# Designs tried in a protein design chat: VHH binders against Putative methanesulfonate monooxygenase ferredoxin reductase subunit (msmD). Part 42

Target 1, 366 residues: Putative methanesulfonate monooxygenase ferredoxin reductase subunit (msmD), of Methylosulfonomonas methylovora (q9x406)
Amino acid sequence: MTSLARADDLAAAPLARENCAVSVETKSGVFGFDCAPGETLLYAGLRHGLTLPHECATGTCGTCRARVMTGEVDVAWEEAPGAARFKRDKGDVLLCQTRAVGDCVLRVPAEVAAKPARHQIPAYRTGLMENIRRLTGDVISFEVALSAPMDFDAGQFVVVEAPGLEGARAYSMVNFTRSADRIELVVKRKPSGGFGDWLFGATAEGAKVKVFGPLGRATFHADEHKNLLMIAGGSGIAGMMSILASAAEADHFRTRKGYLFFGVRTLADGFYLQEFAQRVVEAQGNLEVTLALSHEDPAGADHPDHPGVKLASGMVHEVAGRAMAGRYDDLIAYVAGPPPMVDGALRTLITQGGLSPSAIRYDKFG
Below, E stands for the ipSAE of ESMFold2; O stands for the ipSAE of OpenDDE; V2 stands for 0.75 times the mean of E and O plus 0.25 times the DockQ between their complexes.

## First folded at step 22 (VHH; framework vhh_7aqx_2)

Design s5 (from s1 with K65E; at its last fold request DockQ between E and O 0.89; V2 from the best seeds 0.79)
Fold by ESMFold2, look of step 22:
Structure s5 (fold): chain B 366 residues (1-366), chain A 123 residues (1-123)
Amino acid sequence: as target 1 above (366 residues)
Amino acid sequence: QVQLQESGGGLVQAGGSLRLSCTTSGFDFSDYAFSWFRQAPGEEREFVGAISYSGGSTDYRDSVEGRFTISRDNAKNTFYLQMNSLKTEDTAVYYCATSYYDYKWLPRQYDYWGQGTQVTVSS
């Protein structure tokens, strides 16, 4: 996932001093919720059980687009990448970057449900940063000890705000357990990655962070009894680790096939490979794992240090498309990573693979 | 209020041609990408093809590429699907859909939809 620094805004409108009533006009009805002072409209609606549109929840993707119809709002990040082409004079905003100044009405061009069955409603928690480790030159693993247990489905993510850093960052859970008192997260350090840089600072271990979640609709449920296709790039692999853990708990691969494609630049950039190799052994031939190398031609078809992990040259969506031709029977695809990788995978699955749209779940992070 | 309305559907013999139109109102046409989807009885809506907001990029489902052509006329706020060499498998209700700037491949990624127009291809 990418990280983006928030711009300081010297001309912002005053924030609300008390809760504001927010109404959203959607394709499936009109819904209301209260938005607390300083809270984004997206998180307020989500914690009230509304399925407001979002993918990244952090300002980069644009999916949470809405139009202010009445009332005044404050835009926290005017230069957010997801808003690059917005018509500000017509009231276009990102729900995840917008706070209420007073009561307001917005138009949301999406189907929205209130508290649908099996939807976990996100909540605010605090947590303590622990066990910060480098997995590769630019990939960092860390844990958050939560202030209250959290139930989540495999594939979900949280939003984390660190002290002294502007903005929130989305991270998929690597672990899976019910009533989790800890979550494991992973981040790929970017040139503009303030959170990644902060993680190696002397004050990150033991620091208190704000956590909002669980979030995400790209979830694995063993009771659906489907074959699994998992396509991930970069730190997008985190949710796939959670899915594999949940599948193992359910003994899913005793009767179902799994295919994991993990895109990295070079062999040295791979991580979690020992875990993947163990999952392949555990699945007794029903799980295939391929590391797709975009910037390196592998010497052989198998990983030299992790037998059972296959190697291929190419972009991960192209590698997956070639390997999966004619093999899409009775499966659900999970796709996670940077927008270009996710778009390439969606295109491949739909235009070439012919998958039903309802069989594709994805997380697109900036 | 945003509206999309398809027209131009009908009954045609296999090997024939049809041209679908999508007329639009209530939004800035030049800021939106457009896609055609289709739905056969008992099936989900499936992607047929898309054109970017600028008209500079298109994409098509493999089974229609080379037979179908998507175009747009921003001056007339009109979006078209030219269907040639029609096959019985092309029989479906065709839907026009729009998305802000970037085209997409999944129905749930689209902002607004038309009501559909029936295309029936007889053998």
Scores: ipSAE 0.716, ipTM 0.911, lowest interface PAE 1.3, mean pLDDT 88
Fold by OpenDDE, fold request of step 25:
Structure s5 (fold): chain B 366 residues (1-366), chain A 123 residues (1-123)
Amino acid sequence: as target 1 above (366 residues)
Amino acid sequence: QVQLQESGGGLVQAGGSLRLSCTTSGFDFSDYAFSWFRQAPGEEREFVGAISYSGGSTDYRDSVEGRFTISRDNAKNTFYLQMNSLKTEDTAVYYCATSYYDYKWLPRQYDYWGQGTQVTVSS
């Protein structure tokens, strides 16, 4: 009766019992903040006002890389894609996946400020899931009624934690309003995605969620008086919708031009088409919207049901590159979507388009 | 401490060649991608080219493609920018930079920078 030694449940490293003092060594100096038990270092630093580097804030992009110099930490998601190449022995961690077990010192190879220059300091809120609706076969829209109003800039996102689901998820606001009591979010369902499945379940409607934000720096500001290039793939379109809404409110397209390229696989995968058409009309010819089809050839140059929406064949960054040739003057580019798409777009804009770095803003969402 | 140091800059006539070097220390050279940037007076720092951590991939801005070549020597912790057929518009301070594993195209995506070396191309 050989007692199969139960594989010792690698007991999750005990979380801190109290707040931990965290010190971050950056290119701009040393900063300190408190981290609550179970809180990730990134969120703790951000809520204190530090401009710690991040893009997705959810373990995918790798932007919040840091090195643990001293102290004990716990990594919540060891298999996070953003940390896939990290050598554990060197103490490299993602701030967004790391929790303090004790007082600790980290090195962050980035410029950091003590407070944002323009953006709101992110905070924790609770919310109720409402108005869950299907936009396409694999895209769902939902609203979150927030426990407290949130000011945000168009293009920002929030992190949502749902009950019974492990991990935080980042979603860009689709809407734009001052002191928002409700935010609209969009998610693309992935075959292995637990959150997408949960959203289709009966338990999602009315569920209480945790919300942290606003986050992100790919923001629109009408006072910059620039033309807008927007390149989006999948759920990356959400932030662009917010930007369009803000631009419309500011009457931005009265004097400036906008170019939106939205990448989808097929025509049937397109969504927000009516909204696009409306925005095009409102802009009185100064906004062009192109739906780029990567896995289907369009039958015509225009969407059959939405004539204000142009159709093109190809990857969205390629379509944008071709269409924008010679038209990069006085322009800010916004890029959002899956990492490969974003990288492709950045490459195109920089190597071919010749855009200055300050003219490019992006978010990577896996 | 991480250090990057550029060398090889100078004055050259149009059509000439220069080879820039970036010597590095303080980190595992083989785990990093490397890039060259340049900054002309009054302009923003712009991407010139990059090489992956493995050396298997390179990328260049269109204006330098075919003229510039980036290489790396892991044994020397040094990477290079060979500049051929130089033009007056190539005049700038050239900076080397490093990013973890994959190269990027934006300056803010890089972790460490050199101090820069002046390249002047005369007509």
Scores: ipSAE 0.816, ipTM 0.941, lowest interface PAE 0.6, mean pLDDT 92
ESMFold2 (binder alone), look of step 22: mean pLDDT 84; pTM 0.855
OpenDDE, look of step 22: ipSAE 0.728; ipTM 0.892
ESMFold2, fold request of step 25: ipSAE 0.691, 0.653, 0.655; ipTM 0.905, 0.888, 0.896
ESMFold2 (binder alone), fold request of step 25: mean pLDDT 83, 83, 83; pTM 0.844, 0.845, 0.843
OpenDDE, fold request of step 25: ipSAE 0.815, 0.801; ipTM 0.941, 0.932

## First folded at step 24 (VHH; framework vhh_7aqx_2)

Design e4 (from s2 with Y103F; at its last look DockQ between E and O 0.84; V2 from the best seeds 0.61)
Fold by ESMFold2, look of step 24:
Structure e4 (fold): chain B 366 residues (1-366), chain A 123 residues (1-123)
Amino acid sequence: as target 1 above (366 residues)
Amino acid sequence: QVQLQESGGGLVQAGGSLRLSCTTSGFDFSDYAMSWFRQAPGEEREFVGAISYSGGSTDYRDSVKGRFTISRDNAKNTFYLQMNSLKTEDTAVYYCAASYYDFKWLPRQYDYWGQGTQVTVSS
């Protein structure tokens, strides 16, 4: 029982009715919010200012797990990867994949706050797809011209729903500006990927999409005055581009150091390399960028076409762990990428020492 | 009502051993990965080690590897930390924690927590 019920022009579904009252029982209290017809419980709670648990917001990670205590719900994606271990009859659901059918109560095993200080409240927007470009054989960049300006912090992401495609997809912003009327996103095309395939179809340019955000708490703030560690794989590099842009605007690297590790398979799979080289020059010796090659041993320590970009062999989290030994002074780590890469990086940073948990910010995407 | 109850803490001399237990109720223990964290005064809670929901896999902070052993008994809803060759730096309040998914390394990734048990290692 899935649909495009969030699309304004979709024909009415049997489960589309009036708003439903939703109550969440959490470790920090009970909170209520209204859920619109066809809206997921996660997005409804988030737009009401609740800090409901999530990472991917799209069904793959499982962080938004909850249990239905009373009431009727509709689950949009029963086979979501985050639900792989759910046992029949327990009432476990993913908030990001669940819609209310009537008033309901769920248990959320997390601390949840209502409108905490400096919390950005996400909102729905529409947008037009523009400037679709292939960056590598499997990486596509595109822009979305937004229906209303969005103010976001560097490191944040949005969820995008495209017409005719099942599910929503999370993408970190590549650009950074206040009151943005346009966002730049990047996607790594998976072998059987629907969104990547759609991007090159005849109807993607100029298509109307739905956007929900900004989302994500792995944000950069220059006024924290911290050294930066950035570890990214795949399209997770997008948020690091945004962080570097924000840092440059604030002249952050005049007094602080930065270390960016970008994992790719081979040298040919690197992208944004000219932009990284430019940022290294602008930082005047305080920014290091390393391309970590998991499937290639580089001939030298520097990229042949971008000398400001360093090369290393290995998985990105291992490369970062080796390079960062003894260099964790006054530092915040930002980690973004596929779940296995993020988990490897978190494990490395924590079990090998050097950083406290509060100094690590991350986004998992799938 | 979810409860995690640590026991087995106390005062021990350096080089000694302690065994901590975490008894659980109010959730399906065999579905949860379990972890020990510790917190010294004025510091953040730090990862000590974790065990998968099945008990088939463990992970440890490097500073305790080889000295600490984590185990679980799903039939008894109980989770253990055997601490050997204790050092004064192991002095902390020890917490058990539960996560529905594979073990995690950050406190904010855990669903349920105990109240903690004090371990004090004297020189």
Scores: ipSAE 0.647, ipTM 0.879, lowest interface PAE 1.6, mean pLDDT 87
Fold by OpenDDE, look of step 24:
Structure e4 (fold): chain B 366 residues (1-366), chain A 123 residues (1-123)
Amino acid sequence: as target 1 above (366 residues)
Amino acid sequence: QVQLQESGGGLVQAGGSLRLSCTTSGFDFSDYAMSWFRQAPGEEREFVGAISYSGGSTDYRDSVKGRFTISRDNAKNTFYLQMNSLKTEDTAVYYCAASYYDFKWLPRQYDYWGQGTQVTVSS
């Protein structure tokens, strides 16, 4: 009768009952902030104004890597993709997935400032989900009515937590307005379910969500007076829409040029096509929009239903690379989409295009 | 303490060759992708080339392809940049950099940097 040793229920380390003091050692110096119970170290630091390194802020990219030097922490998502290469024995953690259990000291291998130079300090808000609509078979857009107005720069994103769903999700704002009381977001449905499946359900409309933001550094500023290169895949187009809206508001294309490349699988997977056509007209010839089809060959050079939208065959970063040959002067590039697409685009821009690293702003979305 | 130290820089005539070395300490070298960057006067720091943690993969900017070769010796915690057929345009301070993940294209994506070594190519 071999007594099967009951796998000791590794009791989840209790979360802190009070605020924890966090000290962060960076390349720029040492900073301190308080972390609330259940709050992730990244969000706590960011809301205090620290410019902690991050991209997705949701456990995928690995950019918010830190080492716990002293103290006890709790990792909410041990299997997070961004932590796949971490040496756990050395105390490596993702700031976006780690909560303080007690006072702790962290090391962040990055330059950090105590306050953002240009961006707004992110904050918590609540929101109501409204106007959920399908854009394609697997892409949904929705609006969030915010509890308080939010100032943000075009190209930024927010993190959303929905009731009954584990984990936070990052979504770029599609719209642009000052003191926004409503934001529009886009989600691509994944086979694994989760937030996407929830959105397709009848219960998402009117649901209360938690919102944290604005986040991200891939932002547009008209006062930089640069041409715009935008490379997007899938839901990465959201931030580009915001940038286009902001650019239009600033009458940016009166004197500057824009190039947008949107990568989709097939023609039927394209969305925001009417909006693209409108922006092209408004820009009076200074904005070019190309839909890149990775799994279909277009019948012609132009979209059959949307004049002004060009069609091309291939991966979006390849299409952009070919189209932009010799046209990299005086521009800022924005790249957003799945990690492989973003990496491909960065490689193309840096190694083939010769674009300055400082001229590239990007977000990776899973 | 993490340290990256470049060596092998200097003055060379166009068409000549140099071999740069980057010696590292204070971190697990074999777990890091390594890259070379360079910065010419008045210019921004630019990607030159990279090698994966295992040495199985390399990549280069187009302007140095066929002329430059990167290699690494994990037993010595050192990686190298062999520069052949040097041009005046290759004149710059050359930096070595380490990335915890795979090599990346932007300087801000790297964890550690060397102090740089001057390479001057004369006509």
Scores: ipSAE 0.430, ipTM 0.755, lowest interface PAE 1.4, mean pLDDT 90
ESMFold2 (binder alone), look of step 24: mean pLDDT 89; pTM 0.907

Design e5 (from s2 with G26E; at its last look DockQ between E and O 0.71; V2 from the best seeds 0.70)
Fold by ESMFold2, look of step 24:
Structure e5 (fold): chain B 366 residues (1-366), chain A 123 residues (1-123)
Amino acid sequence: as target 1 above (366 residues)
Amino acid sequence: QVQLQESGGGLVQAGGSLRLSCTTSEFDFSDYAMSWFRQAPGEEREFVGAISYSGGSTDYRDSVKGRFTISRDNAKNTFYLQMNSLKTEDTAVYYCAASYYDYKWLPRQYDYWGQGTQVTVSS
């Protein structure tokens, strides 16, 4: 905390030329930080060690909702999907899409801590795009060689800004290593995805990108000694790969059970299947992996090319709910994916599974 | 500043019924989904049930489904929890909570909370 909010004169518009003092009123106290010119309120608060609420960090999910109480701000993306239902006349904003014009005070309806235990403080880095590979017709993996090592927990993500593209994109780390000098990410091409299109073009290899992270609170820690439930859709599978890597390093499945449910439309849309099959073998019966097919009824219960991977028909949260009935003992659940999938999984885990709120960790990605 | 206020708690015999209310005069809930949570001593606050902002959709914890009914009267800015066939395991402090537009299932996803009302079910 470098400064507290003031009712300063907001003479400069729309963006400040100097740092602004920002104060956030939260369920657990009032915190202050400086926000640099052009910097979003979310990233400024996070790099000061505050655990501000966020999931996508890019404007699509709505989790970083706050209300401006005093002062003037600049909203970078008025039509952000995460703000679609906001009461704009009441000052509702997304922290990840909002910049300070002058000193300001916001209300954040969440618990916030400053530099708590098990918290990786995000930082800005640059990196070089390397090892770009197509995994399927519409899925590409790549690495970023970082300008400085990053210490992150399994399940975390970064935001990446590519040259010539507006906005940052959130991607979960696929890998897990301590003090990483590179990170591995995966992208599925989306209907309106400029970053995905850029990656599929000729200019991405060797390009310099900006990276902010690590981000996310839905983290795996082997020393908690819990059975694992992992439910993923879309880009959320990347974080599950990181969790599996961390669990393997700790030999977690020697004594604990794991259950991974990966939702895709059809059998052809599956990826990382060889890696999953290897992890299943390594776990010697303590890890189960299911590919949930929302648009296809599989011919059998096993993947034809990867026998360690099970198949099921249905939306991933429904498949998980059926498979996990009566099996929630001593378990932590990790859920990552598009907002509707995450909400469906949370509903299933709470209303049917009876899990305690503290046993559920999730990230919503758009 | 928002003040949610629960009422209607008390002592009731197992098998009995109780109706809780949640109100505020300072706040229009027409854009908010409403939920009931409960907390027994030594336990975490748990989801009981929710109703959408329009009243067109409800959801319940499986252990109370069929026994508890959530309703709302947006004209009176009031939300209700009708509890029938009460069991001793229903003993808890009951909380009303509000979330913008969509209801949620985790306490940390809720914007506003009441102070709670005690419900005690004796055998």
Scores: ipSAE 0.636, ipTM 0.886, lowest interface PAE 1.7, mean pLDDT 87
Fold by OpenDDE, look of step 24:
Formats: C-alpha cells, sequence, structure tokens
Structure e5 (fold): chain B 366 residues (1-366), chain A 123 residues (1-123)
C-alpha cells in the first residue's frame, strides 16, 4: 500500500499584510516607494511618480524587467509571455506581475525619474461598465464611467481589472476629453476567452471594475506642430482614434498632414470606418486613411461603402512603408498593435524610412 | 554601472575600412543581443545594425547594407562592426549597445551602452 505522498499544496506565498518598502536601483540613481499588499511593483512605483519602464503593463512585452536583489517577492503570473526568456534563478521578474512580500531591493536597467516631465501620475479609480457595443465579430467597444475625472493625453491607456477575472488588461482610450468622466475602450476577443468572453456576457453591463491610469508615453501633442503617421493593428486603432479626436479639437489638420494605416485581416474586419470617413472630411484633404488587408485583396482602391477610406493589400507596416516613401519630413509616428506588427513597423520606419527615433512613439498590446 | 567598451575608431579615407570592437565583462554576454548605433554632429543617434544573442540573425539600416558586417564572438565577449567602403556620411560617434536577448530598434529600448568611439571618414 504505497502511500501516495500528497503533493504538498504549494501554499501561495502569503501576501504582505502591510506596506512594503521598495528600493529601486536604476541608471539614474536609487529611488524608494511603498508597495501596498497585493499591489504590483510597477503600479506602486508609477503611482508614486517614478518613470519606471513599461509598455503593456500587463505581462506581455517584457519592458518592465527588473532583478530582485534582496527580499521576498511573489510573482502573480509565472507564465507571463514577457518573462519567457528571463533568468529566474538570477532574480529576473516583471514589475507588472510582481508583488512585494517584504521589503525588497530591485535593480532596473533603465533611466528613471522621480516624476514624469509631462504626463499625469497614474492613480486608482473605480468604474462602471456601460454601453457595451459589438463593432465586429470579435471586437467590442465599451465605456467606463469613472469614479473620479481623469486627465489624460491622447494615446494613453488604462489598466482594467474585472470581477472574477484574474489579471489586468490594458486598453487605450478611444475618446479624448479633458477631465474625462467616461472613457471608451476597445477589446479584441481572444480564443482563450477571459475578458473578451466576459464582455459578451450579459453580466458585464453595469459591472464595477478597477481602473489604473493613465499610462503610456505614445501621446499626441498639438503644440509639436508635426505631421502625423499612425500605424495601427487590431485594437491598436483605439489610441489612434483618441489622437484623431485630439487633433481635430486642436484643428491640427488645418496646417498639418495626417496618415493613418489600419491593419485588419479582411474588409469585414474593419471598424470605425464611418468615423474615419468623417475625420477625412473634417481634415479637408489633409488626412489620408488606408485600410490594409492582410488576408484579402481589395476589389478597388477605395472602400465601397465609405468614401475617403483607401484600401491596400498587405501587412499594415509594409503598406505604410510603401505609401510613406519620401514623406517622412516633420513627422511623428505612432505605432500600436500586436508586438510582431509593432516590431515590423519600427523596423520599417528605422531601417528603411530613416525616421528619427525621437519621432517614433509606440504601444505594444498583446 | 555596467559599461560597454568600444575600440577601433579613427580617421580613414573614403573607400577605406575600419573594424570596431565592443567588449564587456560585467554581464553574461551570451544573453544579450548587440547593436551598433551612430551619432553624427547635430543629428540624433541612429540604428546601424544588430546581431541576435545567438548570432543567428543580423539586421542593418539600408544605407550600410552590403558595406557593413556585424559579428560576435561569445567566447571572447566581443562584438564587431566591420566597415568597408566607408563614405564621408559614415562619419559619427559609434556606440555599442546591449539588449536582453533580442535586438531593438530604438535607443531607449536598450539596457546598456558604451561611451562611443569616433569614426571620421575624410574625402
Amino acid sequence: as target 1 above (366 residues)
Amino acid sequence: QVQLQESGGGLVQAGGSLRLSCTTSEFDFSDYAMSWFRQAPGEEREFVGAISYSGGSTDYRDSVKGRFTISRDNAKNTFYLQMNSLKTEDTAVYYCAASYYDYKWLPRQYDYWGQGTQVTVSS
């Protein structure tokens, strides 16, 4: 009767019961902040005003990499894609997926400032889910009524936590307004379910969510007086919508040019097409919008139902690269979408387009 | 602070060749993709080329393709930029940079940098 040794329930390392003191060694010096129980190191640092490196803030991009030098930490998502190549034995962690169990010392191989120069310090808010709307077969738009107004720059995103769902999700604001009581977000449904599936359910409407933000550095500023190149894939279009809204408010296209490339698989996967058409009209010829179809050849050069929207075949970064040849002067480029698309776009802009690195702003969304 | 050390820069005539080297002993060289950047006077730092951590892949800006070759020797913890058919436009301070596993396209995406080495190409 060989007593099957019960696999000892690896008791989840107890979360801290009180705030932990965190010290971060960076290229710019050493910084300190408190981390609340259950709070991730990234969010704690960010809400204290530190400019810790991050992109997705949700475990996919790997940008918030740090090494734990001393102390105990808990990693909330061990299988996070952003940590797939990390040397765990050396203490490598994602700040966005790591919580302090006790006082700890971290090393972050980046320059960090104690306060953002231009952006708002992110904060926690609550929100109510409202006006859930299907845009396509796998894309949903929804609004969040915020517990407190939020100031943000066009192109920024928030992290949302939903009841009963593990993990946080990053979503770019679609709208732009000062002191926003409501934000509009877009989500693409993934085969694995999760938040996307929840949104398709009847229980999502009116649900209370936790919101952290604003986050992100891919922001639009009209006072820069630059032409705009926007390259988006999938839900990455959300931030571009916000940028377009802000640009319209500032009457930016009166004197500047805009180029938007939106990558989708097929014509049927396109959304916000009416909005694009409207923005093109409002811009009086200074905004060009191209829908790039990666898995379908368009029948013509123009969208059949939406005048002013151009069609092209190919990957969005390739389409943009071809279309923008020789037109990179006085331009800021915004890139948002899946990591492979973003990387492709960055490569194209840097190696072929010769665009200055300072002129490129991007967000990677997994 | 982790530092990379560049060498091999200098003055060369147009059409000539230089070989730059970059080395470090402060981290596991095999875990890092290595890249070269350059900065001309009055210009922003720009990507020149890169090699993956394993050496299996390389990439270059279009203007240096066919002229520049990047390689690495992990046993020596050394990264190289062979520059052939140099042009006056190649005049710049050349920087070595390291990023964790994958090479990146933007300077802000890199973890470590060298101090730079001056390359001057005369007509």
Scores: ipSAE 0.743, ipTM 0.899, lowest interface PAE 0.7, mean pLDDT 91
ESMFold2 (binder alone), look of step 24: mean pLDDT 82; pTM 0.834

